# Ledger of designs, part 18: VHH binders against SET domain-containing protein 9 (SETD9)

Target 1, 299 residues: SET domain-containing protein 9 (SETD9), of Homo sapiens (Human) (q8ne22)
Amino acid sequence: MPGRLLRGLWQRWRRYKYRFVPWIALNLSHNPRTLRYVPEESKDKVISDEDVLGTLLKVFQALFLNDFNKQSEILSMLPESVKSKYQDLLAVEHQGVKLLENRHQQQSTFKPEEILYKTLGFSVAQATSSLISAGKGVFVTKGLVPKGAVVSMYPGTVYQKYEPIFFQSIGNPFIFRCLDGVLIDGNDKGISKVVYRSCNGRDRLGPLKMSDSTWLTSEIHNPLAVGQYVNNCSNDRAANVCYQEFDVPAVFPIELKQYLPNIAYSYDKQSPLRCVVLVALRDINQGEELFSNYYTIVS
Below, E stands for the ipSAE of ESMFold2; O stands for the ipSAE of OpenDDE; V2 stands for 0.75 times the mean of E and O plus 0.25 times the DockQ between their complexes.

## First folded at step 9 (VHH; framework vhh_enristomig)

Design x2 (from t01 with I34M F107R; at its last look DockQ between E and O 0.38; V2 from the best seeds 0.00; counts 0 for: pae E 16.1 > 2)
Fold by OpenDDE, look of step 9:
Structure x2 (fold): chain B 299 residues (1-299), chain A 120 residues (1-120)
Amino acid sequence: as target 1 above (299 residues)
Amino acid sequence: EVQLLESGGGEVQPGGSLRLSCAASGFTFSRYYMSWYRQAPGKQREWVSTIYSGGSTNYAESVKGRFTISRDNAKNTLYLQMSSLRAEDTAVYYCAKQVYDSTGWPRDYWGQGTLVTVKP
């Protein structure tokens, strides 16, 4: 009996070590490729915030339109001007489809991954990592990811540096640390899941969801919300993506917030929501696994 | 107001070269990715190329190795250098930018397009 427990712990550790920040930190000297060096004079951003925002809005709008029939309650809460804009978009899409397929208006809902492919020219999904004992990884499933493209989002509960995360952090390999000390708990299980759901419930405005909780389930609505499963690079596997912090602007469409996979632990309307996106460092081919550089060193 | 104005289109022989320009205004050009699209007669509009704010580029397979997208941020101008042109490249070429308004509403802006005709 004790042997099975130890084996289980060891297996968990083998998986955990690739995501365990202290372990990674201790082994940085052995894995120099895990470090991203950012010149002091350079902005630690590979792409502009505008490009990040544009990408997210494009994807989220496409998702919204794809699920338009399910958005009736949300639509009822939106100004007529916004409703009209969506109707116009739908009309254009239908005209385009009619021209192409002469096929009956079957409002064919596509899978989120398909929407991603149609929108960005590539898709990503979680699968078994190519790394031994790493567990899950993220792969490009279709298309080519171009350099500079947003390829994923790191989901989870966002904690300010002064907020307590002690219990959530114990044995949690999915804690992401931002440069300014902000933490994102991307764990989809246990207390982390409960906390996220609680916050999500708290921030909900009637039918308006202010964050995406579907990343906690098998039915993900935002196909980008898999960034927590991106494994760190190694000496054998160079990083092909990097983390980039992004603050959601105040002008973000309320109906699209339902696709944001992040939520603030504390209810603070005055602080922008921190998101972390993964950005491609190079072109990434179909079938390739994503690998991130975990640490940025400002030189 | 966002404005995109394409130019440089014309008639060219197969194998020839042409350089398209897109003058952009009404936004901070350097911060946004820009794209070229084209629409051939009787066909759907198709993506041709994108250049990101950081300078990274992407191309449709049909134009890869023949077309080069570039930008001059100082001039707020997007370019498409086309070489080894083929009859199938005949289309109206559009400069495009996705923008969001003051309410965060995303939409694509397009120019009027410039016609490229590749014929013997």
Scores: ipSAE 0.373, ipTM 0.723, lowest interface PAE 1.7, mean pLDDT 86
Fold by ESMFold2, look of step 9:
Structure x2 (fold): chain B 299 residues (1-299), chain A 120 residues (1-120)
Amino acid sequence: as target 1 above (299 residues)
Amino acid sequence: EVQLLESGGGEVQPGGSLRLSCAASGFTFSRYYMSWYRQAPGKQREWVSTIYSGGSTNYAESVKGRFTISRDNAKNTLYLQMSSLRAEDTAVYYCAKQVYDSTGWPRDYWGQGTLVTVKP
C-alpha cells in the first residue's frame, strides 16, 4: 500500500506526459518509465519515505520561490503543465520588474539559510567542530530541530555496485556506504568535485540543472546539503542524527531537481536516484553540533 | 478524494485555551506529515506547526510553549491544543496536507478553516 500514493501520482503523470512542451519531451528518456515503488520497509526507518519526500518538496519549493526572478527564465523551457503552476507568480514578477525599473532599486531575497528557518523552524550550517581533532562539523544555528525532522542531506556522486570509484576512494573519508552497496562520494574537493560537476553538466536540460552543484562552493543554495561534514558520535558526544536512505520517485517535480545534491554516475539510469538524509533521533537545540550514529536505521 | 475538516474554533478571552481538530479522510493518514497554518485578516497564510508520521513535532517561534500539535492515527484526526492565547493569535486556522502529483502540479489539500478569535 506504500505505492498507492506514488502510483496515483505516476498515473496522473502518465495522463499528462503527452502535453509536455516538445523540447522537454525530446530530452526525456527514450525508455518507457515505470514509477519505482517505495518499499514497505520504510516503516522500519525513523520516518516514512513520504515524510522525507514531503519535507524536501516543501523546502525546495520555498527555495525556488525565493529565487523566482531567476527561476522564471528557466520555466520557459518546461511543459505548460509545470509553467501553469506558476502563472500567477509570473504575472506578479512582471509587475515587480516594472516597479523596480521605475524606482531604479533592487529588492533583496532571503538567504537560503533564512528560507530553511522560515520553512522548517530551524537552520543548520558548517562550522569548526566542537571536537578539537575533527576539523569541520555541522551545527543547529537557529531554532530547534524536533525528533524525526530531516536535518541535512549527504551530497555527492552516487555509484551503483561495481561502478568504478577509482580512483576517488583512495584516502577519501567522505565515502558513504549504503546498506545495499551503493556508494555516495561526498568529497567536495579534487577529482570527486570534478566528477560531480561533469555528471551535472551531462544531465542538464539546457539551462536547467538536474542536480545541485552549489554544495561544492562557498555559496550553497540547498542549506541541507552539508551532511558530509557531520561527525560520528563518540564517548562524550552522543548521536543525535541517523542516516536514512531515500530513493527519489520518478514523479519528483522537474523544476525542483536542481536542489537535489546527488547525481548518478551512470548516464542512462533506470533505477531511482539514491539520496541519503540525516534524521533527528531527538530534539536538538540551537547551538548543538550534529553527531551521527554510524548506521542507517534498519529493521 | 482527500478531505480535511477543521473544527473547534470560537471566541476566547486572552489567556484562554482552545483545542482544534481536523478530521482527515481519503488517504492513509498515518503515513504523512500534517501541518497547521493560520491566516490573520490582511496577512499572508503562515505556518504554525508540523507533526511527522513518527510523532515528532515542530513549531513556529511565535507559538512555541503555548501550542501543542498531536495526532490520533486510529481516528485519522490531527489536533492543535492552544493555550495562553493572545490577541495576535486571532486567525482562521487551516489543516494542511501538501504533496505534488505526477505532472508536477502542487496538490495542496486545505481544510475549510476554523476561526479563532481572541478578544483584546
Scores: ipSAE 0.000, ipTM 0.191, lowest interface PAE 16.1, mean pLDDT 75
ESMFold2 (binder alone), look of step 9: mean pLDDT 80; pTM 0.801

Design x3 (from t01 with I34M D108E Y109H; at its last look DockQ between E and O 0.78; V2 from the best seeds 0.00; counts 0 for: pae E 3.7 > 2)
Fold by OpenDDE, look of step 12:
Structure x3 (fold): chain B 299 residues (1-299), chain A 120 residues (1-120)
Amino acid sequence: as target 1 above (299 residues)
Amino acid sequence: EVQLLESGGGEVQPGGSLRLSCAASGFTFSRYYMSWYRQAPGKQREWVSTIYSGGSTNYAESVKGRFTISRDNAKNTLYLQMSSLRAEDTAVYYCAKQVYDSTGWPFEHWGQGTLVTVKP
């Protein structure tokens, strides 16, 4: 009996160690590839905030348009000017499809991954990692990811440096630490899931969802919201993506916030919402697994 | 105010080459990804290529291997080197910047375009 428990614990450890910050820190000397060197001048950004924002808005708008028929309640809350803009976009899309397919086809809703592919030229999805005992990984499923492209988002509850995360941190391999000490809990299970849902419910404005909670389910609306399953690089697996912090600007379409896979733990609306995106360090081919560098050294 | 001015269009024979330029002003050029689009007569405008702020590039399948997008940040200029041109490449070519209105609505800002005609 004790042997099975120990084996189970060991198996869990084998999975956990790849995400366990203290273990990674202790083993940094043995795995230099886990370190990303960033020039001080670059402020640890591979791409500009403008490019990040542009990419996210482009994807989110495409998702919104794809699910336009489901957005009636949200649309009812939007200014007429915004509604008209969406209608115009839809009209253009329909004209294009009519020209191409002569088919009065009903607004065919595409899968989120398909929308991603159509929008960015590539798609990503979760699958079993190529690393032994690592569990889930993230793969490029279609297309080529170009260097510098946003390839994923790290979902989860965002904690400020001063906010307690004691219970959520116990045995949680999905805690991401930003450079400034902000923490993101990307765990989709247990207390973490409950906390996220609670915060999500708190911030809801009637029909307007202020964050995406679908990443906690099997039906993900934002296909980018899988970053928590990106495994860390190793000596054997070089990093092909890096983490980049992004603060959501105050001017953000309210109807598109439903696709943001992050929520602030605190109701304090004064601070911008922190997101973390994963950015490609090189071209990544179809079928490749994403691997991140965990530590950034500013030189 | 964002301004984009395309140039370099003209007539070229099949298999020929042409280089388009887009002069950009009114924003910090180096911080933004830029794109080329084209619109053939009677067709919808289609995406051609994008170059990101970091210099990485992406291409439509129809132009991959034939077109090269580049930028000179010092000159605030976007380029499109076109080679092995085909009749189907005939279009008005537009450079574009992603912009946002006061509500955060994303849209593409276009120049006036430059006409490329590929004919024997």
Scores: ipSAE 0.537, ipTM 0.816, lowest interface PAE 1.1, mean pLDDT 87
Fold by ESMFold2, look of step 9:
Structure x3 (fold): chain B 299 residues (1-299), chain A 120 residues (1-120)
Amino acid sequence: as target 1 above (299 residues)
Amino acid sequence: EVQLLESGGGEVQPGGSLRLSCAASGFTFSRYYMSWYRQAPGKQREWVSTIYSGGSTNYAESVKGRFTISRDNAKNTLYLQMSSLRAEDTAVYYCAKQVYDSTGWPFEHWGQGTLVTVKP
């Protein structure tokens, strides 16, 4: 192989060893990683599904309230009981602003990462990884992440194990395989983004979006949706987060679905929408990079 | 039927300590995060502390370092150990469990509350 091509393949391989194993991969090394398999019925979840749901709803409500003035069309479609609950929450929030801040700051909307900090006590964001050649990583930018906290979500289009993903899987380091064979394509570029946009538009009900639009706009909407950039652990970097699978309940506030960073490839709603959260394995200090301890087998 | 029964409130001198308890029934206690809230006279109810199913905890800044939340899943009981009590801690304290309505909206199911009075 020519020198430039060999160097290109080596750089791609080095990036793969810090990401999930791609569905289809060219392997030029005989240094296999130790693979772990966690049975689907295992009770090795770090936190309950009820804790995950409660955390997501709290964050999504805070994001919705932060953008309340831009939600008027959605609000017109909601039952009065739901609208009144948001109005009550907004009234309390404005009262608190008067007590804590300068009056000139009352007009400012917060950035989504600030809402995350105010809601959970920490923020995360992507930045250049501390690992040479790993590209992007995810860091705790403010606050302390307590053990067991939901720190991120793995975004992307969700494929059931019998659904086609060909072509999106070629050279794609952002394919996450769930324990039951469900795949999540977390690539926010190229054909993967086009498929995500198509499914987002397909499922939209008037002003009601059924998935996060961060990939589709110039603005961050769900600041948790950066999990595809969390690098895998290595000998030099111990894991501090793990992945935990979560099925969205059939009863979920419809106005908050716009913050779910996943959308099903099939329009058929036979199965619940799969999401994947990242959960802290220990306290994680400000400035630390996140590294995962979970690897899946892609058949 | 979800029930939350707070106890352990009373009068205490400044700098004193109290331990609040909340007996829970009607749900699988160990699977849910639990919270304490308080409401002082003439004020809105405010969050105090939360303990998650995995044992992780979080606190309001006003009580951090002075209050400790804990749970005993075998006894279905939530606790709040309060130390270094101050006059501003005087309030009715409530334990809470998150529940959901038919739209999936989360709201708190409250106990009856237990009064804590820190003497001036």
Scores: ipSAE 0.317, ipTM 0.686, lowest interface PAE 3.5, mean pLDDT 79
ESMFold2 (binder alone), look of step 9: mean pLDDT 81; pTM 0.815
OpenDDE, look of step 9: ipSAE 0.471; ipTM 0.778
ESMFold2, look of step 11: ipSAE 0.054; ipTM 0.522
ESMFold2 (binder alone), look of step 11: mean pLDDT 81; pTM 0.819
OpenDDE, look of step 11: ipSAE 0.362; ipTM 0.727
ESMFold2, look of step 12: ipSAE 0.303; ipTM 0.674
ESMFold2 (binder alone), look of step 12: mean pLDDT 81; pTM 0.815

Design x4 (from t01 with I34M S35N Y109H; at its last look DockQ between E and O 0.51; V2 from the best seeds 0.00; counts 0 for: pae E 7.2 > 2)
Fold by ESMFold2, look of step 9:
Structure x4 (fold): chain B 299 residues (1-299), chain A 120 residues (1-120)
Amino acid sequence: as target 1 above (299 residues)
Amino acid sequence: EVQLLESGGGEVQPGGSLRLSCAASGFTFSRYYMNWYRQAPGKQREWVSTIYSGGSTNYAESVKGRFTISRDNAKNTLYLQMSSLRAEDTAVYYCAKQVYDSTGWPFDHWGQGTLVTVKP
């Protein structure tokens, strides 16, 4: 009995080593001056917040338009000026296209992954990891990801430094720790899933969803929301993405919040919603698996 | 006001080359991603290529290896070098910059476009 439990704990620690290895320990194998660089690397942003925002809004707008027939309740709640913008965009997209099928059948919708490809020129998805014992990983399934592109989002419930994260933090390999102590619980199972859904229901305003809960299901509406399955780098597999923190601005299109895969644990209007994106550190070819660094600042 | 002026389009034989330019004004060009889109008659507008603020690039599968996007931040100019042109590349090409209104709504600002015609 103790051997089997110990082996289970050993496999959990092995995954921790690959996903939650302290930056100091991992960085010492690549650079003997790691202690000096860790805070500086954590401070640097690879791309501007404006381009993170622009990328997310472009993808979310495309997802919304692709699913427009199913957005009628949300559209009825929007200001007429915003609703008109969507109607104008749909009219422009259909100008110059005279398809017999469009007049006599329902509008064809693409899968979210194809919308991502049509929007950014690449797509990502979960699949069995190339690492033994890692389980799932995230791969570039189509196109080429250029250096500096936003390729994924880290989903989950967002906890401020002082908020209770029970019990979920022990044995949970999906906890991401931001530099300022904000935590994101990206676990799509168990109590983590229940907490996220509870917060999602709490914050819903009629038909308006304030976050995406579909990352918890097999039918993901936001194809970027797979970042919790990006595995940690190792000496055999160098990181090709990094994490970049992003606070959602106060003036964010309310109808697009349904695609944000994060929700605050507490209703705290004094803090912006924290999101974390994954940004390519180099060009990433079709078929490659994504690998990132998980690290914690230590004294 | 954001202004984008495309130029360099024209008629070309299959296998030929063209270089498109886009003069940009009204924003800090170097801070922003820039895009090329195209629209053939009867088709929806299609993304062609993006150049990121850091200079890295990405391409639609249909143009990889044939098109090269570049930028000159000193001249506020975006370029698209097109080679090995095919009949299916015939379209109006648009330079685009992501913009946001006062509600945070994203939309692309395009110029009038420049027509590229690849003869059969």
Scores: ipSAE 0.014, ipTM 0.329, lowest interface PAE 7.2, mean pLDDT 77
Fold by OpenDDE, look of step 9:
Structure x4 (fold): chain B 299 residues (1-299), chain A 120 residues (1-120)
Amino acid sequence: as target 1 above (299 residues)
Amino acid sequence: EVQLLESGGGEVQPGGSLRLSCAASGFTFSRYYMNWYRQAPGKQREWVSTIYSGGSTNYAESVKGRFTISRDNAKNTLYLQMSSLRAEDTAVYYCAKQVYDSTGWPFDHWGQGTLVTVKP
C-alpha cells in the first residue's frame, strides 16, 4: 500500500516539477533556455495591447455568432443597436454560405476549435505532452501559427499581490506570476476551481456571464483558454511562445465578457482585469507543441 | 477620424506584378495590425493578408508566396506587393483597420478600395 502512494506522489511530482515555480527557479541555471531576456528599454510586450485586444475581440465575436441561438437571454439585455449589429453580421454570413454551399440555412454550430481555425487560421488544443511525464500539453492542431499571433490565454482567478492565496497555492503547479506580482491561479481542480466558480457566480449579472467558467470543464467555449497546460521549454525544447500580460480595457463588450477566462478574486470594479496571453515567438507548424519561456529577466 | 486610402490598382497581365498602397491617418498606425481584403465581382469580401504591429505577417493560402504585405510606420503606409498575378486575383482591394465603437464593438474600417484587374 505505501508503495503505491509513493509511486503516485512521484508521478505527480514528475508532472508537477515542470510547472513548479520553485523547482524551475532552482533549476534555472541548468536550463538557460527557459529564461527570456528583455532589454530594460523595451516593454516586455512582443505585440501591442491593441493587437491583443483586436485578436481577442475577433475570436470572441466569432464565438458569440456561432452560438447565437444560445445567446437569447443575453441578447435581450443588450441595446437594440448592438443586437442589430449582430443580426447584420449573421445576415452576411448566411448570404455567404448560401452563395457558397447552396445548403439550407442549417444554423450549423461549429466547435469552438473550428471557429478558432476559421477566425485566426489556426487552432490549438490540449493533448498529451511530448515531454515524458509532463501530462497535458498544448498543440497546434490545424493551420500555421504566425509569429506574433495570440495562441492561447492563461485562465484562472486573478489575485492582487496583497491578496491571500496561501491555500490555493499549496501544491498548485498552475500559479502564474506576473511581473508586477499579480498572480493567476489556473488550476482547474480542487479549491482553485471552487474559488473561481464562486467569483464567477458573484460577478454574474443575471444572464450576463462576466467570465468564462467552461475552461473548468470538458466543454470549453473559449478554445484559447488552455494556456495553463502549456509546458515550459527545456534545453531540448526551445520556447516557441511567451507570456504577455494584458489588461482588459474598461470599454469591452459586455456580451463578450463571457469568454474571458479570468476573474478577479476581489470584486473591484475600478481595477482592470488582468489577463495573460501566450504569443508566438516564431511561426509554429501544425502538430507542434507549444513551449513557453517561464521567466523573464529584465536586463 | 480613421482614414484609409488605397491606391496602386490597375490593369495587369497574368504573371505580372502590382504594388498597392494604403495611406493611413487618424490613429497611431504603428500600434495596430493592418489587413488587406479583396472583393471580386459577385463574390464575398475575403481576407488576403495581415501585418501585425510587430511586423509579423500572415497570408491567405490563395496568395501565399505571391503576395507580400509590408508597412512603413514612418509614412503611415501599408503596402501589398503582388506578384505572379492571376485572373482570380481580379478584385477591389481594401485595406482595413479594426476599430471599436463606444461599446467596444469591433468592426473593420475600410478604405474606398482600389481595383486590380488581371486580364490578358
Scores: ipSAE 0.545, ipTM 0.801, lowest interface PAE 0.9, mean pLDDT 87
ESMFold2 (binder alone), look of step 9: mean pLDDT 82; pTM 0.826

Design x5 (from t01 with I34M T103L F107K Y109H; at its last look DockQ between E and O 0.50; V2 from the best seeds 0.00; counts 0 for: pae E 9.9 > 2, grease 24.4 > 24.2)
Fold by ESMFold2, look of step 9:
Formats: sequence, structure tokens, C-alpha cells
Structure x5 (fold): chain B 299 residues (1-299), chain A 120 residues (1-120)
Amino acid sequence: as target 1 above (299 residues)
Amino acid sequence: EVQLLESGGGEVQPGGSLRLSCAASGFTFSRYYMSWYRQAPGKQREWVSTIYSGGSTNYAESVKGRFTISRDNAKNTLYLQMSSLRAEDTAVYYCAKQVYDSLGWPKDHWGQGTLVTVKP
């Protein structure tokens, strides 16, 4: 990565950090909160961290290439070698598409869910759940999901163990508790939304976005970032996905960070960014709703 | 250093079968998904099949039901069992592993390939 240029941009954004940093968290003296837990038998990983990383990078690269016309500001901040690689890849893709289209026109930008299908062989989207009381759910809209595939990501602000949580954890059904006590707040409304957007603005370096905030909107750019709407399994609906925790490695393509739907609450470089993916426990057919083996303990 | 060596290609008549192998070294084989690609004369390299680290598989539509991908993690070997071969399957077949360049950018690492020729 261009270290000197990024260091200079980091210094500039540090001066703006004050403007976007969330306020000091309220002291939470009440103990009752709803937390989600995973069963001990689901602690084993279905796929390796290397498979998760490779899959995410493959999808993020495809999303970046699909939106390349709108990435010019980001590309101006990157080494010429990186820019050249993307331009070479687009030249090969354009040649094939031009021949198939039989026209001189530029290829139209595909919808993110189409990119997901072309990349992984399936697509997912949120829709009204098949469970009357559940509200939204997540469905396989196209293709077949093979066992062991990454199907979704759990978005949200990441709180390290012992970090303060507002106020926003009270009555919040979108809090995900990692095995080591790390929390992810996947609520796309209220104070949770405000906190995420504040952290996203804090970490932005000019045109470079260090996280995806579009999962908070009606037009998401990362189609995997719908995991907060995957419903828990029940006696009537067996689980077909599980959660796997993944730490983002320190060396990660900076231009692809815009698709990570997670951001750390504190600006602390010593802890890796935690992400959570959903992984298929079996083959999942088109039209099926996703159900996790995650459950909620009311305390 | 990552090394991939394909073998098992050759000439076969239509309807015949072949088993391709890919010997892998220089990485922890069991941790990575592996893929087969092929490149026919005058065409772009195209994806054939993928097997994930957990053993789940996916196939291009043109080869479903005819090809079977498998892996042996103890031998660090990827396989492609090809059956009901057709003239359109004539190509150089490559095994592939995702790697990262010095900038962290993902790319595929390819073996030298093994030629499969389906002659009438």
C-alpha cells in the first residue's frame, strides 16, 4: 500500500476526528438486556479463515470493478501499479462483453445482487419472513448455495469487551455477542445508526471509505450485508446457516475496505476488526429462507 | 513457494473418461478452496469447478453431471474426474489457488496445465 500518502491523509483526518467522534457513552447501571448466544457445539468452524478471506476479497473486487466508473476519486489515491491492474482487468472484461453485446456502447453497471450471483453462484436478499411474527428475513433469491459457502455478513458497530455501550443496547434485538465477548450492534435505526455513521465519518480519509455505510440505507452496495435480518431457527424451522467469526488481517486492500460492513467503536489499532459471516450448514435451494442456529437468552 | 502440477491429460474418444490430478505444495492445502479452469484454443480461460475446504462443490453448467471435483488433504492433491467427454471439452486444464501479491491484491496462481484432447 502507499504508506506515505495514506499517512498524510490519516494526519488530515485526525484533525477532523473531533467533529465526528461519538459522545461519551452513558453508564448502564441496569442489568436486563437481550443478548444472543451461540450453542457450544457450533463453535467449530465449517470453513477456514483463509476461505472466508478469499471469498470476501473475490466479492469485493467484483463489486469494485462493477462500479469502477464511480471509483475515480479512490483510484487517484492508490499506487499506479494497483490502478493499472484494475484497468487491465477491465480491458479484458470489456473485450468479452463488447463481443457478446455486438455494440460499441460501454457495459451497463449490474445490480449488486447480480454481481453476487456471477461471483458466488447464488444471490440473497431480505424480504418479508415466512414466519408471521418475525418481520423481515433473508432468502436465497437465485441459484443454489452449497454447504460451506459464505452467504452473508453481520453488519454493525464492533465493541470490544469492556467498551461502553449506550444506551443503544437496551431492548435491542440486533446485538450479536461473539464468543470472546466482542459485541456487534447490527441495528440500522436510532442511536445505533447514528453511532455507526459517526464512526464511519471519523475513519474516512478523503475519498477513501474505511467501511460500508450503505447497509443503513435502502440501496445497499454490499449485498452480503443483510445478516442482521437472518432469523433464529425454531422447532418448525431448522437452521441452515451458522455464524463464523473472522478477524480482518492487517494487510487488506485499502480500496476494498469500503465494502466491510463493520467498524470499530474506538479508534484503537491494536485490535483487529472483527467481522461475522454466515456459512451454509447444508445445500440451500432457491427460494429458501435462511435460519441460524443462534438463539437469544433473555436476562 | 506455491506450486501446482497438473497431470492426467491425454487423448480420449467421445464418451470416454479421464481423471486429472493436481499435486499441490508450498501451502497448507486443507485450508484453501481449489478450482479447475480450462482454456480451449482461441477462447478465454473459463471456470469449471470449485471445491471448498469443507468439501462442498460447485460446477459450471456445461459440466454438471459429467465432471466430479474432489480433494485428498492427506496427499495434498486435487482431482477432476471427467466422464461422457465431448469435443467441446478439448482444452488445457489448470488447477488454481487464490494468492495475494505484494500489495495484498487477490489473484489466481496457476499450474502449467494438462492438455485434454477429445478426438472423434
Scores: ipSAE 0.006, ipTM 0.359, lowest interface PAE 9.9, mean pLDDT 77
Fold by OpenDDE, look of step 9:
Structure x5 (fold): chain B 299 residues (1-299), chain A 120 residues (1-120)
Amino acid sequence: as target 1 above (299 residues)
Amino acid sequence: EVQLLESGGGEVQPGGSLRLSCAASGFTFSRYYMSWYRQAPGKQREWVSTIYSGGSTNYAESVKGRFTISRDNAKNTLYLQMSSLRAEDTAVYYCAKQVYDSLGWPKDHWGQGTLVTVKP
């Protein structure tokens, strides 16, 4: 009996070592390619915050329009001016589709991945990693990812550096550390899941969801919210994506917050929500697995 | 004030090439993604291409492989290289910058456009 447990633990370790921050840190000397070097004079951003925001809004708006019929309660809470804008967008979309497909057909809801493809020209999804015993990875499923594109978001509960995360961090390979010490718990299981859901429930304003909890399920609404499964690069596999921090601005549309896969542990309306996006370091072809640089060293 | 001025439009034969330019002013050009749109006679305005500040690009399926979007940040200029032009590419082409209103709603700022006519 003890042997099976140990074997199970060992297998689990083998699967998650590529995501486990302490292990990565200890093995940095052996894996120099896992380090991203940022010149002192350069901002540790591959793309501008404006581009990040623009990309997210574009994707989220497309998602919102795709499932517009499910958004009736949210729409009822929005100003008429916003409603009108969505109506206009829908009208344009329908006219475009009618012109192209002569399809009298009912507004067929597309899968989130399809929306992503239509919006950004590529799609990403979880699949079995090409790394031995790494478990899940993230792949480009369709299209070409251009250099500089946002390819994913790291979902999870956001902790300030002074907030306790001890229990959540035990055996958790999905803790992401930002440069300023902010932590994101991207674990979709156990206590982490419970904490996220609790916070999500806390911040909910009636029908308005202030974060996406669907990344915790098999039916994800935000197809970008898979960043926690991106494996770290190795000496054998160079990174093709990097992490970039992004603070959600105050002017973020409230109806689109439902697609944000991050939530603050503490309810602080004054602090911007931290998100982490993954950005392509090069063109990434269809079928390629995403690999990240986990550590950024400012030189 | 944001200003966008398109140029380079004209008449071209099928299979020909044309390069459009958009001079941008009134904002930090290098920080924003830029887009091209086009509107054919009697049709709705359609998205053509986008280039992000980091250099990433996206294209409508109808122009993919034929059009190339690029930018010169030093000149605050957006470009659209069009090749293998077709009659269906005939349209007024618009340069666009996305702006955000007070509610964070994305809205495009448009130039006056430049006419591209593809005819034998």
Scores: ipSAE 0.321, ipTM 0.715, lowest interface PAE 1.9, mean pLDDT 85
ESMFold2 (binder alone), look of step 9: mean pLDDT 82; pTM 0.817

